# VHH binders against p49116: the designs that were tried, part 238

Target 1, 238 residues: p49116
Amino acid sequence: EGPLLSDTHVTFKLTMPSPMPEYLNVHYICESASRLLFLSMHWARSIPAFQALGQDCNTSLVRACWNELFTLGLAQCAQVMSLSTILAAIVNHLQNSIQEDKLSGDRIKQVMEHIWKLQEFCNSMAKLDIDGYEYAYLKAIVLFSPDHPGLTSTSQIEKFQEKAQMELQDYVQKTYSEDTYRLARILVRLPALRLMSSNITEELFFTGLIGNVSIDSIIPYILKMETAEYNGQITGAS
Key: E = the ipSAE of ESMFold2; O = the ipSAE of OpenDDE; V2 = 0.75 times the mean of E and O plus 0.25 times the DockQ between their complexes.

## First folded at step 17 (VHH)

Design ha10 (framework vhh_7n9e_1; at its last look DockQ between E and O 0.69; V2 from the best seeds 0.00; counts 0 for: pae E 3.9 > 2)
Fold by OpenDDE, look of step 17:
Order: structure tokens, then C-alpha cells, then sequence
Structure ha10 (fold): chain B 238 residues (1-238), chain A 119 residues (1-119)
């Protein structure tokens, strides 16, 4: 069999909503995030190995790892998204909520900690100067994670994850031959993704568009939609 | 409309073999992954095997790995499942399915073909 990923899977181009508002409002943030989410799921769909696992398994995998994929996407697209500005805007909105006494002290702490984790993760990835190939492989490793609860065909999933890992290793060895510990440095970043709450991510980036609908519930539909259909569903512009 | 028609099922003794076929129409067959599922009596749907659109990747459930082989002929719009060393626990209604990734959000699958493996 061929490689798990090809050059076509390395391309990960996010198109931001236009025009950019002077003030980053909740709608802009949510739309941007939605586009990234769609892009991430579409990327997964484009992987032959992913296609081979069947609809149920595919859906389950994406449900399990969407937050991690999304976060990797944030890191990868941080410049295009002006992520620092987006996060600052989110913090500002949060501050307003705090002042209005809409959140408990514990919840405020959780949300602020989450934002900090997101920032730190993205900054750490930037410091490592992760390239497009490495991001693609990291996403694949995250996608084909067999250790999520409720998954079927875990043996097959594990094989695909191993293949992703091997290809990443080969790529790093070939591309960064003088940096013998680069692979280890980038892989040790993955655990940070598991510490991030999908619920908080959803609240921060998606509540403004999807309301009370969960990302988990819409994943099956997103996976079945083309870009135009997706945009219609999210923005109401059908 | 997407149509999937399975064939090749039947009664076979344990250790025997069957080859299932699935004729597909109503979509660009080569653009989509295909998979086989099965439903045993009193049990829910179970994924059995899948294959990518270009046949570059195949996948199998642990219960059938090494015994079943999935393949496809895109020129004939046909999906296959070679089942060897069949076991009584393989008894089920076998159906082929696709995930169209466009148009309707529904999952498309055939009516299935019955496979019965006797002890």
C-alpha cells in the first residue's frame, strides 16, 4: 500500500471571512472557527485510509478528536487567522461577562486557563517552527487515535496511526537530519491537546453561530457536506 | 438516486467460502470509499470492511481480518467481498454502503444479501 498521506494532504489553506471587521465580533470569530472546523474535517475525509474505515468509525473518530484537530488547525493557521487578536477579543468579551457577574469564579478560572493553554500551545508550535508536513502527520496521528472510548476496529486504527508515525519519523529524519531530537520534541506536544476541554473550546469559538447545538451532533452532517452546503447550514445562506 | 444491490450470499458450511458482490449506481463510484457491513440476528449493524475510492487502502474488522478480502472494480462499479474460512458467527445480512459526502446527508446502503454459515 502507498503512503498514508500524500502531498495533497499537506496543503491546509484556510480562507478567512471577508471583510474583516474593525472590531472582532462574536460572529466573525465563530465564522472563522467554523471554517477551520470544516477544513479540518474535509481534510480528514480526503485521506484514503480514513475513507476505508467506514462511516460509523469515521464519525466516531472525528467526534473523539475534533477539538484536537481544531487546536492543531489553530496553531497551523495562527498567522492567517490573526489568532492572537482573536484570543484577545475573546478575553475582552469574557472580561465583560465577568464584570456583569454572569460567570462563577470557578468557571472564569476554567475558561481563562483554557485560553492560556491554547495560547501556550500555539506559541510552542510556532517556536518549534512546525512545517506543513509535520502538521499533516500530527493531525493524522491525532485522528487515528485508537485509545478513545467507544471506538470499534481499534486494531485497524492503530495500524494507521503507526503508519502516520513512521512516515513522520521518516520525513523528519530526511528533512531535519541534523536535528536528531526534533521528532521527540514535536511528539511531546501532543499530550497538551488532551488536556484541553472540548466544551470550553466549543463555547469560546462556536456558541455564537450554533447556539445550543453541539459540535458533536453536527459532525456527521459536516462530514457529508460540501463547502457550499456547509456554509449554508452554518450561516443560513442557502 | 444511489442504488446498491448486493448478491452472492447463501448457505455455506463452516470453513467454506463465499464471494459477495455489490453493484453500485447513481454516483461516481470511483470517487467514494465503500464498505461492507453486516447485521446478525438480534444484533446491531457492524462494520466489516472498507476500501478507499482508489483501492489504495483497505480496512478490516478484527473479527474478519485475515479471512475476508475487500476489493473493487471501478470500471464495473462493483464492490466485492471475498469471505474465506467462514464461521457460524459470520452469519448475518451483509450490506454494502457508501458515504457520499455530498447532497443528501443520509447514509446509503443496499438491502443486503443473507449469509448463513452452518456448524
Amino acid sequence: as target 1 above (238 residues)
Amino acid sequence: DVQLVESGGGLVQAGGSLRLSCAASGFRFEDYGMYWGRQAPGKGREWVSGISGDSSYTAYASSVEGRFTISRDNAKNTLYLQMNNLKPEDTALYYCATYPYSGSPEDYWGQGTQVTVSS
Scores: ipSAE 0.386, ipTM 0.754, lowest interface PAE 1.1, mean pLDDT 90
Fold by ESMFold2, look of step 17:
Structure ha10 (fold): chain B 238 residues (1-238), chain A 119 residues (1-119)
Amino acid sequence: as target 1 above (238 residues)
Amino acid sequence: DVQLVESGGGLVQAGGSLRLSCAASGFRFEDYGMYWGRQAPGKGREWVSGISGDSSYTAYASSVEGRFTISRDNAKNTLYLQMNNLKPEDTALYYCATYPYSGSPEDYWGQGTQVTVSS
């Protein structure tokens, strides 16, 4: 077996809807988030080890980790997306909902705490200057988690995760040879991803696409899409 | 016309070997990850083994690892499953299927070939 990831899996180019609207609105935010989601799913599906695990296993893995992959994508693409501006617009919309008494106080606290955690995660990754190779391996570690699915093939999934961990270690040691603690600083960030709520992520970023359905329910259909259709969703081609 | 046609099944004694083939036509075979599954009487379908489109990665269910070997020949549009040290528990209808990487959103699957392992 060769490397788990090739250079083609390091490329992660997000393009934003064009033109940018005068006001950042729910449709722009939802289109931007959808492009990132489809880019992330396309990335996962392109990995040969993922391709070898079979359809049911693939669906289970992505259902378990899509929010973590999405959050890593937000961090990686935060500058291109102007994520801080998007989150500020979301907060302003939430403030209007408070004034109109549309949300409970407990829900608002949960949502604001989630936004803060997301901002802190993205800022911490930016301060560490995580590069594209490191992001690709972190995504692979999150994708091939044997802890979540509970289905068959967990030994194969564990072997692929171990390979991703070893390749990240080798990359960091080779590329950042004088920084003994870089790997440890990177890996300490991963537990924060499990604190991210998928239903709050859906509320923040996918309100315009998701009425009464969840991302979890559409993942099998997203994973089966043709590559040309993915490219249309990623670029917003009509 | 997309088709997957399995062959190579049969009756074999425990400890024996069989080689299954899956002939593919009507699509770009090399663009698809491929899988073998099986279904025993009264049971649901069980994933057995998978292989990436470029053959760089393979995966196996724990029940068959070390005994079965998946392979493909993209020049012949054919998927294979070499089955060694067969056990009565391996008795099932074996089928091949696809995972679309860059092809159609619908899955392609065959009708299956029966493998029966006698005690």
Scores: ipSAE 0.308, ipTM 0.715, lowest interface PAE 3.9, mean pLDDT 84
ESMFold2 (binder alone), look of step 17: mean pLDDT 84; pTM 0.846

Design ha11 (framework vhh_7n9e_1; at its last look DockQ between E and O 0.77; V2 from the best seeds 0.00; counts 0 for: pae E 3.5 > 2)
Fold by OpenDDE, look of step 17:
Structure ha11 (fold): chain B 238 residues (1-238), chain A 119 residues (1-119)
Amino acid sequence: as target 1 above (238 residues)
Amino acid sequence: DVQLVESGGGLVQAGGSLRLSCAASGFRFEDYGMYWGRQAPGKGREWVSGISGDSSYTAYASSVEGRFTISRDNAKNTLYLQMNNLKPEDTALYYCATYEYRGSPEDYWGQGTQVTVSS
């Protein structure tokens, strides 16, 4: 059996909307986030093992882990996205909402904490200097997580996750042979993803574009969209 | 239009074997993963086995793993399911399915072929 991931799965190139506005508005942020989300889902679709699980399982997996995949994508594309600037803009918008008394104190705390977690996670990944291969394998491990509620074929999913983990291990041992504990340092970051609220992520990055529609509800459509079609829809040019 | 036509079902005794075929048309077969599902009487649809477009990966439900083998011939636009050591609980209408990435979440499946396993 061939490797779970190939070199083609290592490439993860996000194209940002152009031109960048002088002021990062909600639309720009949402469009950028949408592109990243699409890229992440398209990446999953490109994995043969993912294809083998069938539509129902695939949809369920993505529904379960889209926030984690998205967050890993944020970390990986942080420089290209100017993530720090985006997050600062989001905070600024939030502050305006606070001033207008649109949010409860508890909600404000929750959202601010979430943003902090996102920043810390991305900073930690940058500090570790995670490379493209490692990101690909981490995304695969997250994607093929058998421990989400309601999943079918968990045994098969687990096997794929194990394969991803083993390939990551082999890669790290080969590439970073002098860093004995690199694998552990990388894997220990994954729990942080589970602490992040998908609802808050959705609110921060997607509400301006999808309105009252949930990411969960549109995942089946995103997974079935062609790249050209999606790009045309977002940019208005097919 | 996508068309899937299953065949190869029938009546077989427990411990017996069957080979199902699914003829596909209306899409680029090799570009898409395919899977077999089944629906037993009074039960919902159940995923049985899947295979990637390039056949590099296969997947099986726990209930059929080690007994069933999924394969495909992209040159013939045909999906196969070799079923060995069949059990009465394998009795179901078996259908092949795919979904193409064309902006709709709709699944494509055939009418199915009946597999009946007697004890």
Scores: ipSAE 0.692, ipTM 0.873, lowest interface PAE 0.6, mean pLDDT 90
Fold by ESMFold2, look of step 17:
Structure ha11 (fold): chain B 238 residues (1-238), chain A 119 residues (1-119)
Amino acid sequence: as target 1 above (238 residues)
Amino acid sequence: DVQLVESGGGLVQAGGSLRLSCAASGFRFEDYGMYWGRQAPGKGREWVSGISGDSSYTAYASSVEGRFTISRDNAKNTLYLQMNNLKPEDTALYYCATYEYRGSPEDYWGQGTQVTVSS
């Protein structure tokens, strides 16, 4: 049937809370991250193939991959978000917490390792100059992953993932016809996403908004939101 | 209020065909994906087939692919399931549901229509 993604699914415009404060604060970081999360969920929900899979499957897929989608979003929007500045502020705060003996050494080590892996991933994507079409297909590939435990309808999910891979291949071959190895360079970055910790992502970006509630537990509610409500959450407007 | 009303169920011999309908009201039908589910006696609910709001994509459970066809008529706010080459294991209460509806984490479901496939 038709293409998995249309041009409307390639558009991914993150609008940051304005103005950026002189001193980075939890509310700015959490609002920025929330906008990216809702933009990512709205993107996933708008895909016709996703709509065809049913609520239980949709919820299971997004629960399994939301952190991967969010991380791809961070990489795609790193400049708009001033992500390097945000991560530097978080690192400085962690160093102050060590000096004030407020956080366990093992937790700080885990969080620092995650930040380094995130920085490495974002830098590698920037170095490859991944464009908006490529990001859209990469997000579709991680969304329609049939190998997460507990999924049903894995044959259908696999077919959609294969379609995303084929459309990415066609796009890269047409757009970057002189770079024979570009597709391979892009695809080898995906396994690193599975290693990203969702609970550390929540701690870094969502503690001020989520409190003690995991993003996993709110996924069914987010997926059921009206489009107008998504637009309000994405832009910070009502 | 959202309302989904299934019809078209019945008793049919193995190898036969049946067409189910789901009349929808109380929401903008074309904005939402729709799906059919079924529940056999003593079993949990099973997703059977789904269709996007604009009908551009359909998906099927492996157990029914090639035998069932989902469709919708957005002008009539109606969802359909054409069921061919029916097997006794297709015997179940069939219900339609809508995706992506504000107000509850669970989808809205109809009361269902019984399909019984005899040998």
Scores: ipSAE 0.364, ipTM 0.754, lowest interface PAE 3.5, mean pLDDT 85
ESMFold2 (binder alone), look of step 17: mean pLDDT 85; pTM 0.856

Design ha12 (framework vhh_7n9e_1; at its last look DockQ between E and O 0.67; V2 from the best seeds 0.00; counts 0 for: pae E 4.6 > 2)
Fold by OpenDDE, look of step 17:
Structure ha12 (fold): chain B 238 residues (1-238), chain A 119 residues (1-119)
Amino acid sequence: as target 1 above (238 residues)
Amino acid sequence: DVQLVESGGGLVQAGGSLRLSCAASGFRFEDYGMYWGRQAPGKGREWVSGISGDSSYTAYASSVEGRFTISRDNAKNTLYLQMNNLKPEDTALYYCATYEYTGSPEDYWGQGTQVTVSS
């Protein structure tokens, strides 16, 4: 059996909407986020092991981990996206809502804490200087997580996750041989992803574009879309 | 148009074997993963086995693991399912489907082939 991931799975290039507006509006933020989401799902589709699982299982896996994959993508593409600027813009928009008394104090706190956790996570990943291979393996580990409720074929999923973990271990040992604890430092970042609310992520990055439609509900459609069709279906651009 | 045509089903005694085939057309077969599903009487559709486009990876439902083997011949645009040690609970309409991405939310599958395992 060959490796779970190949060099083709290491490439993760996000193309931002053009032109970049002078003021980061909700539309730009949502479109950027949508492109990242699509890229993440397309990446998953490109993995042979993923292709070998049933359609329902694939959909269920992505539904369970899309927020984690998206967050890893944010971290990986933080510079290209100017994530700090995007988050600042989001906070600014949120402040306007606060002034209009549209949100409860508790909700404001939750959203602000989420943004903080997101920033801290991305900063921590930058500090660790995670490379493209490590990101790919981390995404695979997150994708092939057997511990989500309602999954079928958990034994098979677990095997794929173990393979991802082993390959990551081998890569780190080979590439960073002088840093004996790098693997551990990387893996301990994963729990932070589970603490992030998918609902809040959806609200912050996608509400302006998809309206009342949930990411959960559109995942099956996204997984069935070709790259050429994506813009037409998500952004409304033909 | 995508077409999938299943064959190889029939009546077999418990412990017996069957080999199913699925002839595919209308898309680049080698570029997409394929899978077998089945539907027993009064039950919903369930996934049985899948295979990647390049055959590098296979997967099985726990209920058939060790007994069934999925394979494909990309040169013939054909998907196979070798079923050994069949059990009465394997009785179902077996269908093949593709992971082709066409923008449609629906999978493509054939009409199916009936497999009946008698006790």
Scores: ipSAE 0.770, ipTM 0.902, lowest interface PAE 0.5, mean pLDDT 91
Fold by ESMFold2, look of step 17:
Structure ha12 (fold): chain B 238 residues (1-238), chain A 119 residues (1-119)
Amino acid sequence: as target 1 above (238 residues)
Amino acid sequence: DVQLVESGGGLVQAGGSLRLSCAASGFRFEDYGMYWGRQAPGKGREWVSGISGDSSYTAYASSVEGRFTISRDNAKNTLYLQMNNLKPEDTALYYCATYEYTGSPEDYWGQGTQVTVSS
């Protein structure tokens, strides 16, 4: 078998909705997040190892890891999408909800904690200056995770994950030869992704686009979209 | 519409070999990953092997790795499964399958071809 990823899998260009509103609103945030989700799903589908797995396995993998892929995408595209501004707008909305007594204190604490974890993750990735190749391999490691509940072909998935890990190691050693601990610093960040809540991510970024239907339930449809339809969703062309 | 027609099944002694074929039509065959599944009587469908659209990657279930080889000929719109060192537990109805871009989450597969391996 050849390399798990090629240079075409490193390209990950997010285009934001135009024009940007004076104040960020739910519609703009949801459109931006949807573009990132579709870009992430298109990326996963383009991987030959992913294509070699059956539809049941493909759907199961993406259902298990879509939030992790999305969170890596947020970190990778944080500057392009002005993520810090988006999160600040969300926090302000939550503070207004407290003052109007619209939400329980326990729920607000859960959501604020999630936002803090997301901010910390994105900041740590930026501080490490994670490059596009490293993001691509981290996404592959997350995608081919054999330890998610309900997977049936775990030995094959494990082999693909090991290949992604090996290729990341080779890349880091070649590109950052004077930084012997870079791989360890990168990999230590991954466990935090598993703890990100899919439910809260949907509330923060996808409210209003999916009439209360979970991302989990639409993944089979997203994975079966034609390439032209993906491009329309990623760019908003139609 | 998508059409997948499997052939090449039959009765074979344990340790023997068979080569399955899947003739595909109604879609751009080279754009899709393809896979073989099987279903033994009274059991659910089991994924057996898959191959990427450009053949650069193949994958196998642990139960068949080293014995089965998946391949495709995109010029002929045909998927193959070479099965060697067959065991009685390989007895099943074998299907080829792929995604169909219809907005449906379900696999599309043919009627299947029966493989029966005697002790």
Scores: ipSAE 0.257, ipTM 0.692, lowest interface PAE 4.6, mean pLDDT 83
ESMFold2 (binder alone), look of step 17: mean pLDDT 83; pTM 0.834

Design ha13 (framework vhh_7n9e_1; at its last look DockQ between E and O 0.79; V2 from the best seeds 0.00; counts 0 for: pae E 3.3 > 2)
Fold by OpenDDE, look of step 17:
Structure ha13 (fold): chain B 238 residues (1-238), chain A 119 residues (1-119)
Amino acid sequence: as target 1 above (238 residues)
Amino acid sequence: DVQLVESGGGLVQAGGSLRLSCAASGFRFEDYGMYWGRQAPGKGREWVSGISGDSSYTAYASSVEGRFTISRDNAKNTLYLQMNNLKPEDTALYYCATYEYSGRPEDYWGQGTQVTVSS
């Protein structure tokens, strides 16, 4: 059996909306986030093992882990996205909402804590200097997680996750042979993803575009979209 | 339009074997994963097995793993399911399906072929 991931799955190139506005408005943020989301979903589609699981399972997996995949994508594309600037803009917008007394104290705390977690996670990944291969494998491990509620074919999913883990291990041993504990340092970051609220992520990055529609509800549609189709839609060029 | 036509079903005794075929048309067959599902009487649709477009990966439900083998011939636009050591609980209408990417949320599946396993 061939490798779970190939070099083609390592490439993860996000194209930002152009031109960048002087002020990062909600639209720009949402469009950028949408591009990342679509890229992440279609990355999953490109994995043969993912193709083998069937539509229902695939949809369920993506619904379960889209926030984690998105967050890993944020970390991986942090420089290209100017993530720090985006997050600062989000905080600024949030502060405006606070001033207008639109949010409860508890909600404000919750959202600010979430933003902090996102920042810390991305900073930690940058500090570890995670490379493209490692990101690809981490995304695969997150994608093929058998422990989400309601999943079918968990045995098969687990096998794919194990394969991803093994390939990551082999890669790290081969590439970073002098760093004995690199694999452990990388894997120990994954739990942080589970602590992040998908609802808050959705609110921060997507409400400006999708309105009252949930990401959960549009995932099946995203997975069915042709790559060229969504690229055209996002870029405004058909 | 996507069209899927299943064949090869029938009546077989427990422990017997059947080979199902699915003829596909209306899309680039080799570009998409395919899967078999089944629906037993009084039960919902159940995923049975899947295969990637390039056949590099296969997947099976726990209930059929080790007994069923999925394969495909992209030159013939045909999906196969070799079913060995059949059990009465395998009795169902078997259908092949794809989730060809067309921008539509619909699934594509055939009308199915009946598999009946007697004890």
Scores: ipSAE 0.763, ipTM 0.898, lowest interface PAE 0.6, mean pLDDT 91
Fold by ESMFold2, look of step 17:
Structure ha13 (fold): chain B 238 residues (1-238), chain A 119 residues (1-119)
Amino acid sequence: as target 1 above (238 residues)
Amino acid sequence: DVQLVESGGGLVQAGGSLRLSCAASGFRFEDYGMYWGRQAPGKGREWVSGISGDSSYTAYASSVEGRFTISRDNAKNTLYLQMNNLKPEDTALYYCATYEYSGRPEDYWGQGTQVTVSS
């Protein structure tokens, strides 16, 4: 077998809706987040090892990790998305909700804590100057996590995760040969992804969705979407 | 229309070998992963083995790893399963499937080919 990822999996270009509005609104945020989600799903299904696992395993795997994968995407694309500005706008909205007694104090606390954890994660990744190859392997490690409940092909998934870990190690040692601790510093940031709540992510970034839907429930449809339709959703064309 | 037709099943003694084929049409075969599944009488469906579109990656259920080998010939639009050291527990209807990107959430499956392993 060949390498787990190729150069095509390193490219991760998010295109923002155009033109950018003078003030951020829910529709702009939701469209931007949707483009990132579809880009992330398209990335995952293009991996040959993922293709070899079959539909049921793929769906289970992505359901278990979509929020972590999305959060890595947010960190990677934080500058392009102006993520700091988006989060600041959301914080201002929450402050107004407190003053107008429109949202419970417990919920506001949960959402604010999530925003702070997300900001801290993104800042820590930026300080390390994580490159595109490193992000691709981190996403693969998160995607091929064998410890999710209900998985049936766990030995194969573990094999692929170990291969992603080995290839990341080889890449870091070759590319950053004088930084002995870079791999360790990168890997210790992964547990923070487990702190991210999928329902709060949906609230922050996907409030423009119609109806009572969760990302978890639509994943089988997203994974099977035609490539032309993905390209339209990623770029917002149509 | 996607069409998958399995062949090569039959009756074989335990410890024997058998090679299954799956002829595919109606889609660009080389662009999609393919896999084999099986269903024994009175049991649910079981994923057996899969292979990426370019053959660079294969995966196997633990029950068949080391005994079965999946392969494909993209020039002939054909998927194969080489089955060695067959056990009575391998008795099942075997079918191939494609992980095709059509906007529907379910894969396409063939009608299957019966494999029966006598003790």
Scores: ipSAE 0.505, ipTM 0.814, lowest interface PAE 2.2, mean pLDDT 86
ESMFold2 (binder alone), look of step 17: mean pLDDT 84; pTM 0.848
ESMFold2, look of step 18: ipSAE 0.368; ipTM 0.750
ESMFold2 (binder alone), look of step 18: mean pLDDT 84; pTM 0.846
OpenDDE, look of step 18: ipSAE 0.579; ipTM 0.834

Design ha14 (framework vhh_7n9e_1; at its last look DockQ between E and O 0.78; V2 from the best seeds 0.00; counts 0 for: pae E 2.7 > 2)
Fold by OpenDDE, look of step 17:
Structure ha14 (fold): chain B 238 residues (1-238), chain A 119 residues (1-119)
Amino acid sequence: as target 1 above (238 residues)
Amino acid sequence: DVQLVESGGGLVQAGGSLRLSCAASGFRFEDYGMYWGRQAPGKGREWVSGISGDSSYTAYASSVEGRFTISRDNAKNTLYLQMNNLKPEDTALYYCATYEYSGKPEDYWGQGTQVTVSS
């Protein structure tokens, strides 16, 4: 059996909207986030093992882990996205909402903590200097997680996850042979992803674009969207 | 338009074997994963097995793993399901399906072929 991931799955290039506005607005943030989301989901589609699971299972997996994949994508594309600037802009927008008394104190706390967790996670990944291969394998491990509720074919999913883990282990051992504990340091970051609220992520990055439509509800459409159609949708040109 | 036509079903005794075929047309067959599903009487549709476009990966439901083998011939635009050691609980209408990317959330599937396994 061949490897779960190939070099083609390591490439993860996000193209930002152009032109960049002088001041980051909600539209720019949402469009940037949408591009990352689409890229992440279509990355999953490119994995042969993912193709083998069928649409129902695939949809369920992506619904379960889109927030984690998105967050890993944020970390991986933090420089290209100017993530720190985006997050600062989000905080500024939030502050305006606070001043207008549109949010409860508890909600404000939750949202601010979420933003902090996102920042800390991305900073931690940068500090670890995670490379493209490691990100690809981490995304695969997250994608093929059998422990989400409601999943079918969990045995098969688990096998794919194990394969991803093994390949990551082999890669780290080969590439970073002098760093005995690198694999452990990398894997121990994954639990942080589970602590992040998908609802808050959706609110922060997508509300301005998708309105009242949930990411959960559009995932099947995204997964069925052709690359050309996606490009047309994003760039406005078919 | 995407078209899928299943064949190879029939009546077989427990422990017997069948080989299903699915002829595909209307899309670039080799570019897409394919899968078999089944629907038993009074039950919903159930995923049975899947295969990647390039055949590099296969997947099976736990209930059929070790007994069924999925394969494909991209030159013939045909999907196969070899079913061995069949059990009465395998009785169902078997259908092949694809999720060809068209912007539509629904799968494409054929009319199915009936598999009946007697005790």
Scores: ipSAE 0.806, ipTM 0.914, lowest interface PAE 0.5, mean pLDDT 91
Fold by ESMFold2, look of step 17:
Structure ha14 (fold): chain B 238 residues (1-238), chain A 119 residues (1-119)
Amino acid sequence: as target 1 above (238 residues)
Amino acid sequence: DVQLVESGGGLVQAGGSLRLSCAASGFRFEDYGMYWGRQAPGKGREWVSGISGDSSYTAYASSVEGRFTISRDNAKNTLYLQMNNLKPEDTALYYCATYEYSGKPEDYWGQGTQVTVSS
């Protein structure tokens, strides 16, 4: 077997909806987030090791880790997305919900704490100047996690995760040879991803999609969807 | 449209070998992962083995690892499964399938080829 990832898998180019409204609204935020989710899942399906595991395993892996992949994507694309502006718009929307008594005080606290954790995570990744190769391997480590219940082929998944870890180590040591602790600093960021709530991420970024349907229920459809069909569906009939 | 045609099944004594083939058409074969599944009578489909589009990665169910070898020839649009040291529990209808990303929710699969292992 060759390298787990090629240079093609390092490319991660997010295209934002146009035109950008003068005031960010829920629709723009949800469409922006949906594009990132689509890009993240299609990045995963492009990986040969992922392809070899088959559809049932692919769906199970992505269901288990979509929030972590999405959060890494937010950090990687924070400037392209103007994420700080999006989060400010979300906070304003939440403040309006408080004034209108639409959410419980305990829920508001949970959501605000999640926003702080997300901002801290993205800031820490920016301060480390994580590059595209490093992001790609971090995403692969998260994607090929054998720890989630209900997975089949766990021995093969574990082997792929170990390969992602070794290739990241080799890349960092070669590319950042004067920074002995860079790998350690990168890897200590990963536990924060497990603390991110998929439920709250859905509330923050996917209010236009969520209705009575969760992200994990639409994952099989997103994984099967071609880019042209996705664009047609986001502009959609009615 | 996608078409998958399996061949190479038959009746084989335990310990014997068979080589299955899957002729594919209607899509860019080299761009997609392919896999073999099997279905014993009265049971659901079991994933057996998969291979990436460029053949750089293969994966196997633990029940067949070391005995079966998946391969593909992208120039001929053909997927293969070499089955060695066959056991009676390998008896099933064998299907090739593709994880085709054309927006359909289900895999594309063939009609299947019967493998029966006796003794």
Scores: ipSAE 0.413, ipTM 0.767, lowest interface PAE 2.7, mean pLDDT 85
ESMFold2 (binder alone), look of step 17: mean pLDDT 84; pTM 0.846

